# Ledger of designs, part 8: VH-VL binders against Protein ULTRAPETALA 1 (ULT1)

Target 1, 237 residues: Protein ULTRAPETALA 1 (ULT1), of Arabidopsis thaliana (Mouse-ear cress) (q8gza8)
Amino acid sequence: MANNEGEMQCGSMLFKQEELQEMSGVNVGGDYVEVMCGCTSHRYGDAVARLRVFPTGDLEITCECTPGCDEDKLTPAAFEKHSGRETARKWKNNVWVIIGGEKVPLSKTVLLKYYNESSKKCSRSNRSQGAKVCHRDEFVGCNDCGKERRFRLRSRDECRLHHNAMGDPNWKCSDFPYDKITCEEEEERGSRKVYRGCTRSPSCKGCTSCVCFGCELCRFSECTCQTCVDFTSNVKA

## First folded at step 1 (VH-VL)

Design v9 (framework fv_ivicentamab_arm2)
Fold by ESMFold2-Fast, scan of step 1:
Structure v9 (fold): chain C 237 residues (1-237), chain A 120 residues (1-120), chain B 110 residues (1-110)
Amino acid sequence: as target 1 above (237 residues)
Amino acid sequence: EVQLVESGGGLVQPGGSLRLSCAASGFSLSSYAMNWVRQAPGKGLEWVSIIYSGGSTDYASWAKGRFTISRDNSKNTLYLQMNSLRAEDTAVYYCARETYYYDSRGMDVWGQGTLVTVSS
Amino acid sequence: AYDMTQSPSTLSASVGDRVTITCQASQSISSYLAWYQQKPGKAPKLLIHDASSLESGVPSRFKGSGSGTEFTLTISSLQPDDFATYYCQQGYSGTNIDNVFGGGTKVEIK
């Protein structure tokens, strides 16, 4: 009657262990395999999410990095649009997973096996995505315990708080602005902290990593890094 | 072997119409975005149109309303319908396949091209 | 809706020379730029995608670099097979999907 974690799960039968080797964020569920995924756009950079592959061929993406996203389960096409590529319509090429530390398009992975075999007869439209820009979750390391704490960059104030924390060499868990936490609290999921903002941009003064591409408070007016220069140029008229 | 072969070019009078074809082999057109690119004699490359894997299309501003890109997945063939042709449309027309890389629109496979001449 | 400016339009070089070709975008395109080689009477061949990623089968003497608005293609030691016309091409820019080629650079024998 009750779920048996090891014996009732069929997710381990979706793909051979060898086929999932070197993929980041692999979790085997009851009827799915979950991996880390993302979609890169010129304007917003990397939007990182979780992809679940079902034996029915259904593909569901959960993105927690977007401001006020009402959708828990996006189709890959909807995630492509949500990440800033509304007119591209190339989600098999533009949604990627991490294999061996490299971004690999879904079209070049085994993850589309069941999608290609099945007939998608039910249209999955995003019901509500709002007119909100995509922002990435960012992480700040504690000077005392070394654990990284999640900053969800959903508002101008939140982006400012993260930028200030990144510039503070003595930042500690007790300085976390959204809750009272200590060094004994567990870290947020590690798979999402690997890909922060633009990995190719040089570090800016007061920020040791790129935060979000569209955030004017993080980078727009005072920052001279390539990402902020690009953002400023693209926003002109 | 992955290959694209264009056909349908020729001499046409100003104001006339032509339909170009591009036959694909060794891969499925439905899995890739496909482009038409032209090159006037002695001139540079000029982008004409794209059809995405999902079926939506885009055009160069000067091609809108005159040119229509389409494909027939059952025949694995790409088309470019050209209407209201002008002398300045004289060019070699190439079909080209998009690469699999991120936001990049690099084209990794090209046809040999088909010559369209618009003249009296 | 971005303009691409490629320079020089023509350059004369000898075998063994280092040649540099530049492309400038009117607005930032990050690294969404490809380079092509075209020989007379033939279709273009993709050399480099994503500004710096070498296409399979392309000799290592070809190198792409740059980001934002300024990009370069360098041939470190020009070979007889490299006399050709080279083109840069922008990719997607956010939701802008216009595909624009540079004017081309003809590399000819000095």
Scores: ipSAE 0.000, ipTM 0.396, lowest interface PAE 18.3, mean pLDDT 72

Design z1 (framework fv_polzastobart)
Fold by ESMFold2-Fast, scan of step 1:
Parts: sequence; structure tokens; C-alpha cells
Structure z1 (fold): chain C 237 residues (1-237), chain A 122 residues (1-122), chain B 107 residues (1-107)
Amino acid sequence: as target 1 above (237 residues)
Amino acid sequence: QITLKESGPTLVKPTQTLTLTCTFSGFSLSTSGVGVSWIRQPPGKALEWLASIYWDDDKYNNPSLKSRLTVTKDTSKNQVVLTMTNMDPVDTATYYCAHRPYYDSSGYFDYWGQGTLVTVSS
Amino acid sequence: DIQMTQSPSSLSTSVGDRVTITCRASQGISNYLAWYQQKPGKAPKLLIYAASTLQSGVASRFSGSGSGTDFTFTISSLQPEDVATYFCQKYNSAPLTFGQGTKLEIK
């Protein structure tokens, strides 16, 4: 979504001057802010690199760990693996930047501001107007081919598409354009086996709130969130 | 900022293969939910969707042109490449690449490249 | 394949007039419809998606309505900069199909 309220979207506008003070390697580009970063492993010691933060929430790392290294567009997770932490899945804690001469994990810095906003897809204003985070997969049978079509319920729009499909007795998978949109890439790894419910838990305990359009078809019978509990309590009375 | 730009030959002879590159910035095709599509428009005519590619390398081609179309991506270079075989004068058109919104499982396009006119003639 | 038909194919009106363009799908597409504005020599610009949702940064004089097979795009008060060709697009299923376009001119 573009912002045309007169704000400039160049690297110098991504962070306040005070937020970048004492960070090493700060360089402001046209659409990014670059800082020195690194990752430490027991096998190879410190791998030093450059981290670029974009207004979209994208994070790109250019590795400078070894003379001749040509890895120039790594994700933080890929950089963590490249640096010798092949089994670690903690890049927010393992990739660091230098602030005041000290190694500070990304999770403790302002640099994840746009990443967190992008990943959550949640407005700080009224949540009912914005996309809600949901970690649920559901399935709707196709009336043409007979196969189950996977719906990834991550945003309000995705939940509405699922609700519409469930309400249509003649629904066909050819009417649903794409099934590959998710809010977080880590969620994909929990989906090796196709199953109903939360990508990490069949009971959907990973969701902070269910997106519901006020009917029985959009209520998830196995969900224990307050909204679903309230609905089932009121309906079954 | 999301920007896209098409590049490639502006003149192609009949029966040759067209290769167009879309170079973009302000987003990454390593990000879940992101896609890039190709659309063309013959002079004075309607827009026609050609193909789409997503972050997970999933691809969709227009059925009427499927056998002629190949879409690939190079995530590290922020590029998507369209290849169309057996070019014909009827394929003369302005070719666009366009971004798909991160939260949208649908096929509308929020940001477009400037377009590149490809003329097919002897 | 689902066919998208726009009407009128062209229209010419005065600044300040209310402009209405319609788009008809040969089959039901729910609310999976977008509207684009294209000025000569330029790429299309998204104005409306989900039949009625205004894209951020788009002037409030533009609006959309409809569902199923019949859709309407309205400019409440035509401005000189609105001279363009307008296209509807369905996106309920592949292939993603555009209407033939409506050329809007000022008398």
C-alpha cells in the first residue's frame, strides 16, 4: 500500500537520526539504510557483513566474511546458515550489529521495525480495519475435481475467501486463483504434512484471534480463542 | 519504494524467441506471499495477462499461450525473466511486469513497470 | 473462459459531470474485480480492487460497486486529469482477464 501523505520514501526517512546513533557502518541509500552486521559461530568465529533495511520490511545481507565471498543478497536466516550456524533458527538473536562498540542482537534493535510491521500485517490503529494475523490452514472440497483445496488463513481477505468458498455448495478450485500466500515464511516449514488447523498446532492455539464473519461456517470448532469460545457458548445455550 | 523496469530487445523477427527481464526494487521475491506478473498490450488494444511467478517458484501461464511461455526468477538479482517462443507480428505489444500485493491471494496489480514496446517484423 | 465486457466503449462529457462505466462478467466472479486508469503512453494505475475498495492515494471521487456479474465504476465529478482509458479486470480464477477498455474524453 503506497503512502502519499507527503512522506518521502528514501533511506534517510526510514529511521530517526537518534535511532541510528552509535551504530557502526551506517550508510544511507536511496531506498535503504545499511549497517555493519555479523554472526558468530564456534567453528568459524565472527562473520562480518553489511545489512540493508528496506521500507518494505525486507532485509538483505551482503557477506564480507571471507575475501572473495560473493554472497551479496542473503536473507538473515541464510546468512546465519552461511556463517556456520546450519541448525540454528534464531537469526533475530544470532545476527548482531555494533552499537556503541558492543555486539547487539537484531531483536534488541530498531532495525526490525519494518520487518515486524510487514510480518504482522497488523495496523497499530483499529485492528478491525486492518489484516489480522491468523495461523490456520483449512480445506474446501472441489465439486469439479473432488480434491481438497488448501486455504492458508493469514489475513482477513484470505479468511473471507475461505468463508465464501465454504458457503458455496458449487465451489470449484478453478474459481480460486492462488493458494500460496502466507504471512510468515517460517509457517511454511510446519506444513510438510497437509493438515487442518494451525500450521504449528492442529487446535489453532498459535492464533491470537480468529477472523470470523459472524456465522457457523466461519467458526472453527476446535479453536479455543476467546471469540470462538464466546460464539459456541452463546449458540449452544 | 516498489519500482519495476522492463528490459530486452525492442525489435524481434518472426519465429525468433523474445526474452524480457524485469528488474525491481523495494521488495524481494524471497518474501512469502510476493509475486511478479507479466502483462502485454498491443497498440490500441486491451491488456492481456501472460504469466505469474511467486516467491516459492510457483508459476502460472496464460493457457492460450502456455506452450510458448517460460517464466523464471533470480531472487538474488531481483529479476524475473519472461521467454516467449515463435514470435509473430500479432505479438507486437508493450510488455509490462507488475507486482502482486503481499496480502493478496488475488490477481490484481498494484505497481507496474513503465513498459517496453516490442515490435515483431521482418 | 470468463468474458469481461465494458460499456460504453467510449464517452465524451464535460468537466464536473458524473461519469459511469459498467463492466459485465459472463459468469459470476463474486467481488474479485479491479479497475485501472491508463493515460496515453503510460502504464495502468490501480484505482479500485475487490469491486469497491479504493487503492491508497487514489482520489475519493472514484468509486466502485457491484458483485457477481454486474459492476459499476463512477467518477462523481470529472476533472481534466481524469481523461484516460479505464479497464476492469477479473481475478477470481486464471486466466486473469481484462475488459476491452472505455476511453474517456472531454468535449
Scores: ipSAE 0.000, ipTM 0.399, lowest interface PAE 18.3, mean pLDDT 73

Design z10 (framework fv_polzastobart)
Fold by ESMFold2-Fast, scan of step 1:
Structure z10 (fold): chain C 237 residues (1-237), chain A 122 residues (1-122), chain B 107 residues (1-107)
Amino acid sequence: as target 1 above (237 residues)
Amino acid sequence: QITLKESGPTLVKPTQTLTLTCTFSGFSLSTSGVGVSWIRQPPGKALEWLASIYWDDDKYNNPSLKSRLTVTKDTSKNQVVLTMTNMDPVDTATYYCAHKGSYWGTDAFDIWGQGTLVTVSS
Amino acid sequence: DIQMTQSPSSLSTSVGDRVTITCRASQSISSWLAWYQQKPGKAPKLLIYDASSLESGVASRFSGSGSGTDFTFTISSLQPEDVATYFCQQYDSYPYTFGQGTKLEIK
């Protein structure tokens, strides 16, 4: 029985009882289901943890690899890194749960049901996209010097930095690392802001509004332009 | 449409260093999970995986050739470069670069370049 | 390293025949196996991934099955354009390894 959009949320309704019966470490919370999980590396062996699955599609891992490990609310990708796996491996294949005493990759389980649903349209379009250029860069003005700071939006960290800058009316470029533009540096040449529109879809407003962590107003969940696909992939990595 | 194309010298002398460039279009090597790999095939023989580089600059080299292999990327130019030192006639092969999909795709090599034949002789 | 043993090394059959090629891994690779088709002078083409998933745009006569160590690739009804060498590849663990190839010809 699944329930993820009702007035009352109950973790016991996220999955059918028979879907969870063979899994190890099942614990049902108010709006999540928790199971035992892990990730194996050649260097360190098995790192064990607990995985929480939410109806929103969010996945949170609490590491139990060693006594005193305080890593809480890790993404599956972050847990993969924490367990000693190289970052190039897909976490859907490398993070496993125990079903009937056997390690089973997340990709082979029902536990990704809500995760897949939340990312379905944007993610499915990535492989079939044509060779079209999108303007991916965004600019935020410094409140102190008025200079424009370029955010390339190509990594999760860059998207987070842009989100924070947009949300701060007193944002200053001097708050960034020493190798980036500062209030003391002068722009040698004027920068032109290329039209921020998506070359694939005129109805996507250049995806300016999709660069955001945790703000639904700034995210177009079903936009299939390259900027939105890159953002969605980076945020969920 | 995803495309990849290999370029570099077609003839290399023994002991020299080989440098091959893979130029691609239709995807970004900054998308989570995406990678580019190098595979070679000696004439009439099986395929051999050489190296892979991924969106986060993580690198994997074939252990049998690890000391000889370097793989790098230039995301802004849409290029991946393979360098192989101390070339020997046994390294004569067609060299391919190939795409690996994002987290939402497959870890198999779904799109390949046309390949470039490299002959090692004096 | 994981060794991939492919059989047969070559086979010759008639148009319309069912063709079966097998691939065996030296240790369990779950379902992390792909099948490629290579025509003379051309790059390999992905046909099957994750042991049994048909790549987009690939003809439905091609199929794959298996898990663990034993895998099978099948062409349900051989067509003239299917003459090629076929390779299996595991991507469970680095280094990635390929089978020796199976050369398919028409009588």
Scores: ipSAE 0.000, ipTM 0.416, lowest interface PAE 19.1, mean pLDDT 73

Design z11 (framework fv_polzastobart)
Fold by ESMFold2-Fast, scan of step 1:
Structure z11 (fold): chain C 237 residues (1-237), chain A 119 residues (1-119), chain B 107 residues (1-107)
Amino acid sequence: as target 1 above (237 residues)
Amino acid sequence: QITLKESGPTLVKPTQTLTLTCTFSGFSLSTSGVAVSWIRQPPGKALEWLASIYWNDDKYNNPSLKSRLTVTKDTSKNQVVLTMTNMDPVDTATYYCVHRSLYGEFDYWGQGTLVTVSS
Amino acid sequence: DIQMTQSPSSLSTSVGDRVTITCRASQGISSYLAWYQQKPGKAPKLLIYAASTLQSGVASRFSGSGSGTDFTFTISSLQPEDVATYFCQQLYSYPITFGQGTKLEIK
């Protein structure tokens, strides 16, 4: 319910039965389609995982490559690196699914049908959709367990929770309502911290560093959390 | 053939919790892609979707009902249970449990159970 | 939420007549629309899904058309047993929403 951002296309309507025929590991969820996926590297051979495709165009991979690794919600690029292809920037060709018993790269499948669809704001009623483009995933350390927790910043609620966590010196992940990062892979955290800031506004006051906290586009102008309300009110004073 | 049947109280007092059970046959809720949903219809009004539960225990609830809804399943008994807290007279309706096909259609419906909320 | 608007709210016509009911979505839903028939005291019955695909066992006089935001349900030659309330439903996104219904009666 916390991750419901208004409208979510039903998973069963993302692809036709015929489009999923002969794919291995197909599971049709409420708002996603899941299939088995993998990436082959010289060092590790086949790293097997599960790929979820969402109507927003989001792709999330849960790693099953090694015993004890339960990393959740990897991007395909992070999974490509995690699987041992650290220098590659070709995840559409290197991450594969099994169709008819053969490894087929994502670039040759219907699974990328909705990829980048989240860039089209007018097709969605959720106004935070436009603001999502201005944010990157952020990480906040838990004061109790010491682990970093991932905030995807894909909804107003997640941005509010992130603001609250950053402002609370005693923040604990027990208050975090979303699935927690269970694997401490530096790779996933690093890939999401490379670029932060506002790319849409040339007048953004906070873009002197890679993190922007000063402009409405970066702070979700429609957000009703106290921090964003205070920011919006004070900017016009 | 797929069949579903709702069971539970027909009369509920305001502020009480409603618990409805859907017992089904002809399919398994352990089969990939299968889901069961709850839909209600107040007398003379339109249909309103309440909640869905999938084979993998994924759950989707109508946001307009806030946190009043809980849906659970017992796959071994072929049952899905809906719990709705803090009942109000406006919640008086016929409640249906329905089978969702792989493509998302509500293709088989239970007969429905009328729940009246009054003091 | 996607709002589904049906018209007319009620319709009275004669046996053998062609009946048309329309449904409009507040935003594009592609072809992810279903039509249901509900007789008094009974559960709804699925007639059409994917905007135009007839459910197995449903009489061929029923048909559906449309895509995007505007959809039409047609009964080519009304029969006495077709007296019912008809509902459209979008399956494009959660929460799943229904039209307010069209009550069909015979004169």
Scores: ipSAE 0.008, ipTM 0.457, lowest interface PAE 9.0, mean pLDDT 73

Design z2 (framework fv_polzastobart)
Fold by ESMFold2-Fast, scan of step 1:
Structure z2 (fold): chain C 237 residues (1-237), chain A 121 residues (1-121), chain B 107 residues (1-107)
Amino acid sequence: as target 1 above (237 residues)
Amino acid sequence: QITLKESGPTLVKPTQTLTLTCTFSGFSLSTSGMGVSWIRQPPGKALEWLASIDWDDDKYNNPSLKSRLTVTKDTSKNQVVLTMTNMDPVDTATYYCARIGYSYGYAFDIWGQGTLVTVSS
Amino acid sequence: DIQMTQSPSSLSTSVGDRVTITCRASQSISSYLAWYQQKPGKAPKLLIYAASSLQSGVASRFSGSGSGTDFTFTISSLQPEDVATYFCQQSYSTPLTFGQGTKLEIK
């Protein structure tokens, strides 16, 4: 998982190979690790799904409980509820993954590493997690007005909303829950001075998708462009 | 922007059934992790949760009201309807609808303006 | 049902003061606690969710802390616009329950 070639190809090093050994359904994506997961309820039995773990600490579940189930991008608690455990509120114990052929609760796995780190920052921080260095803000085009909306990525909720917007070809800025958002706002347009990619190394494709808040994970550690250099040099864990 | 607005009668006679409609915009009840709840507040008193309905059409009613409550949704109209049977003067309150979701720890992040319902002869 | 006991019922203090309100659950609710501000004649406004997370657009002088059964809400430096009633709410299990409210006034 320490493969620099993977980083060049938009791979990720979220976990060491040893940490994912014997887990079922392991797939490494550009900015996530995916594993098979599930949740057992007394009424419906096992609901099987795919869990994606992101370096931001976000956890996303795509349900595979029945053909035609359109539930994707669920939080673990929403998946626990979807699986029939509405009042449990114990998804860390009730959502499991398969390790060595056995159901193992998320609370007993390394998969909560980034979630726990993000949660520690939330519990200690009455202030934005983005007070820790993020190398840039991201922009998403509005399908309604055709203009780009700035995402500051300073909290897990903001990163989740950005991820949802990126995955939705019909995304509209009026759906964004933070503040009043209008693509026509001059202040919003005027704020587009943030670099969206690497201007000094056009061959560094990884810089265009680099997202991180509050950690020393540099997924583009081999990139020498100023954006990546600034990111790594300014991160203080 | 996200908005919710309550509508329905402002005056109800004792023993009648109250029907309130919540019309919302800026989100869908087809979105996983989202729901709409009804909360009431008698004048000068605390908030009381009445009922919730979520993206999967799961319904949750406050058991203290002994099944007087029914909550339904029409996802295509972005509406949630609350019915409350056998109204009594003690049910006089401002009734709110609000969005609930896991991204906010199942807190009520956006509220309607509320509608005062008075129960009297 | 989970009972939420909020204290004090009311308090009067001066602009610039640090204000503390407490909320206690009758059983552990982990971090499933929210704090709301309600001004006269208005709907409640979410300030804090998940015990300590500040809602977007809410002033940084508001903060929350605690876990399990004991929770605290703090205003670091009271402003005139903070005059309101504050409510805590648990979302750990149904029925969802609120505290009785704390009325905050300026002397």
Scores: ipSAE 0.000, ipTM 0.397, lowest interface PAE 20.1, mean pLDDT 73

Design z3 (framework fv_polzastobart)
Fold by ESMFold2-Fast, scan of step 1:
Structure z3 (fold): chain C 237 residues (1-237), chain A 121 residues (1-121), chain B 107 residues (1-107)
Amino acid sequence: as target 1 above (237 residues)
Amino acid sequence: QITLKESGPTLVKPTQTLTLTCTFSGFSLSTYGVGVSWIRQPPGKALEWLASIYWNDDKYNNPSLKSRLTVTKDTSKNQVVLTMTNMDPVDTATYYCAHSEYDFWSGLDYWGQGTLVTVSS
Amino acid sequence: DIQMTQSPSSLSTSVGDRVTITCRASQDISNYLAWYQQKPGKAPKLLIYDASNLETGVASRFSGSGSGTDFTFTISSLQPEDVATYFCQQYDNLPLTFGQGTKLEIK
């Protein structure tokens, strides 16, 4: 992974608590989140199952439709077929989860987040790069007001703006071109936790940027943002 | 079945504040990666992005108009509201709201019909 | 801001003709470019995303190509319903920016 353990793209930290709230059958595993799911067909009614969402974007369904059903590790499309929708190619709309007691199609849930990311890498390969290159926000202290300001690092230019802010001892948040620049207490706590040391190396102090000049273990080694590309090119030279 | 529709005043006097509402259906602005953007088009001219609001309440405003723009959402009503202060005749334009899926940097795949706002004394 | 420049500003041609419109970005935007069709009095419609991918439901006569700074939009055989203004748009970085538009008319 390009990210440290504890970020939303690692293990049990796939989704925020609020995002899983009111979903039925939630079980958070080591590298997956499991929820109750189902598919309704005219012939058989509701087929119930368990859906596991992985950070790779893989979706696995274990069917619980009848006693003795031995179907596990089904793709959502295979589960749609197994459930009586033999010719359908609409599993994103036909497979549902229970939220607040109601059936909600997968297409309208956060559960497709990693699937969509993985899918876009193949069918819309270039589109996802700018948004998915950096997995978390970074914070830079303002020398004028003393508050930490949030950089989302969703594009190469945002990564460069962050890099420039960190290198500027007189940086002021008033110079930041985007409207939303404040950090929330929860995000600041989470951000600092993730970048404060590596569990695999007690000598690593962590980093506060998408590029860590002093630590190989905590930097975004696979990051394609302009700041990381520039850094790796300069180091290689 | 994603649909969006703009509503608000069609005539605004100079120096007044414009408030436009985008009412949508077929998606939730709580779904990961989903956003709603405001775009305007003066008669016979190019499209200009104004502001965007996303599933996590992240807000972005065009730097050229930043001090004049506020964008908010009401998830329970399926609405996004744009407020633009100190209107001027040069702000006369058709105002659109549009959907984007998955992330900030996506194309705008569904648009409202647009509402013409004329600024005159 | 990333500046998007389209050429030509307007084009008049005949049904069945091949139409080509170009779009140039002031900096490298990779493939983060969309093309929109806007018919008179209507909202824009997304035709192409990621520079070359056809949006679902859009006629196959429309195509896009290019990467980096230079992009091309093509209609292989112009139909009467294609009379519209066409806009390119980058989504590599905020603010989102559009080209000035190309008005396409039939002679």
Scores: ipSAE 0.000, ipTM 0.415, lowest interface PAE 15.9, mean pLDDT 73

Design z4 (framework fv_polzastobart)
Fold by ESMFold2-Fast, scan of step 1:
Structure z4 (fold): chain C 237 residues (1-237), chain A 120 residues (1-120), chain B 107 residues (1-107)
Amino acid sequence: as target 1 above (237 residues)
Amino acid sequence: QITLKESGPTLVKPTQTLTLTCTFSGFSLSTSGVGVSWIRQPPGKALEWLASIYWDDDKYNNPSLKSRLTVTKDTSKNQVVLTMTNMDPVDTATYYCAHRLGELSPFDYWGQGTLVTVSS
Amino acid sequence: DIQMTQSPSSLSTSVGDRVTITCRASQGISSWLAWYQQKPGKAPKLLIYAASSLQSGVASRFSGSGSGTDFTFTISSLQPEDVATYFCQQANSFPYTFGQGTKLEIK
C-alpha cells in the first residue's frame, strides 16, 4: 500500500495545492517551494525576484531586478533594502507575491507558515514574551526505512505530526516534512539513548520537567482517541 | 493499495439533501499532507470539482456551490461525508471521491463512482 | 473560472501511431496541470501531474509537456488498451477546472 513517494519531491509536501493557487512563478524543488516575488519602492518601482520557502522557516530571495544582478540568497530584509526601501525594516508587509495578478504582501499569505513556526520555537529573546509548554523530543520508528525519526514537540504542528505518527500503524518518515528534508547526520545517529533535548535547555539530557500530561498543543478536538476526548471533555468542564 | 468507495442513495427527489459517504483504506486522513476530494460528472459532460478536506480539517468548497456543500471527516472510521442541499435534476451525475497527497498530485486515486439521479 | 480547452475533441488512429492531444488554459497556470485517462464506465486515472511528471505505475509511452497556457499530452506508440477519453485539469486557480475531454479511438 505504498503511496506515490518515489516520484514526489520533499518540497511538494510544504503546501496544499489550493494554498498555492493563482500564485505566479511556482516551482517545487527538493526541499523548497519557489514563487515570484517583488518589492516596490517609490524611487525605483518594482524589483522582481524569486522567493524560496523552506520547511525550516528559512526564506531566500534571488533578485531578478536587472539582467546582470547577481544577488543570491538574500534574506527578505536584505531584499527590501536592495529594492530601495533601505530604512523600512517591514519586509513582511513590503515584499509581495503575485496572487491572481495582484501584489499580495507576504504577511497575508500562507508562505510565512514555516517562518512563523520557526520564530515561535526560537530560544532567543522572543521566547521571553510568554510561557511556552515544554515537551521532550520523541522518536517514532519508520515502517519503511526503519529509522527512528525525531519529533521536537515544540509547536502545535509538531505535536500534531507526532500524534498522527503514533496513531498510524503504517507511518512512514516520507510523510513528515522536517525529517524528510533535514536529513541531518546528527538526527540519523540520534536515538532515545543518545540526546534528548527540551525547550528550557538545549543541553538537557532527560529533563523530567518536560513531560506533558496533556495540553492545547498536543491534544486535538477533532480526534476521537481516548486521550484527546478526555482532555477536550475536561477542558470544557 | 489505496482504495476508495462511494456510498449513498442512488435516487433523490428535487429539493432534498444528498448525503454521500466515502469509505477508504490504505491511507489515513490523520497523515500530514493527505486530503480527500469530491468530484462529479454529469452524463456525457465534463468533470466538476466539488470539495476537498485535508488531514488538518481544512475544507475547500467550489464557490459556485459553496452554500449547498458541506464536507466532513471521521478519521477513526476512515470516512469522508459530503452533503449537498436543495438537489435539482441538473445535479444528476456520477459522484467520485479521490485521494490526494502533496501539492503536485491533485487526484491520484479515485473511487469507482456512484450514480445519483435526481428525479421526481 | 479558468476555462480549459482541449483539442481535438476526438481522434481515430492506428496502433503504433504517435498521438498528441493539446490543452489550453484561458490564463496562465504555471505547471499546475494534470492529465487523466477515463475508460467507459470507469473512474478517471491520473497519468501525468505537474505538467510533465509521470504518475507511478503509468507506462512510459505517456508523457506531458508545456507551461503557462499551452500543454501537450503524448502517447509515443498507441496500444489497444489506450482507447479512452483523456482529460486535462488545472489546479492553479480555485475552483479546479477540467477540459471537455478528447475521445481516442482506433480506426
Scores: ipSAE 0.000, ipTM 0.400, lowest interface PAE 20.3, mean pLDDT 74

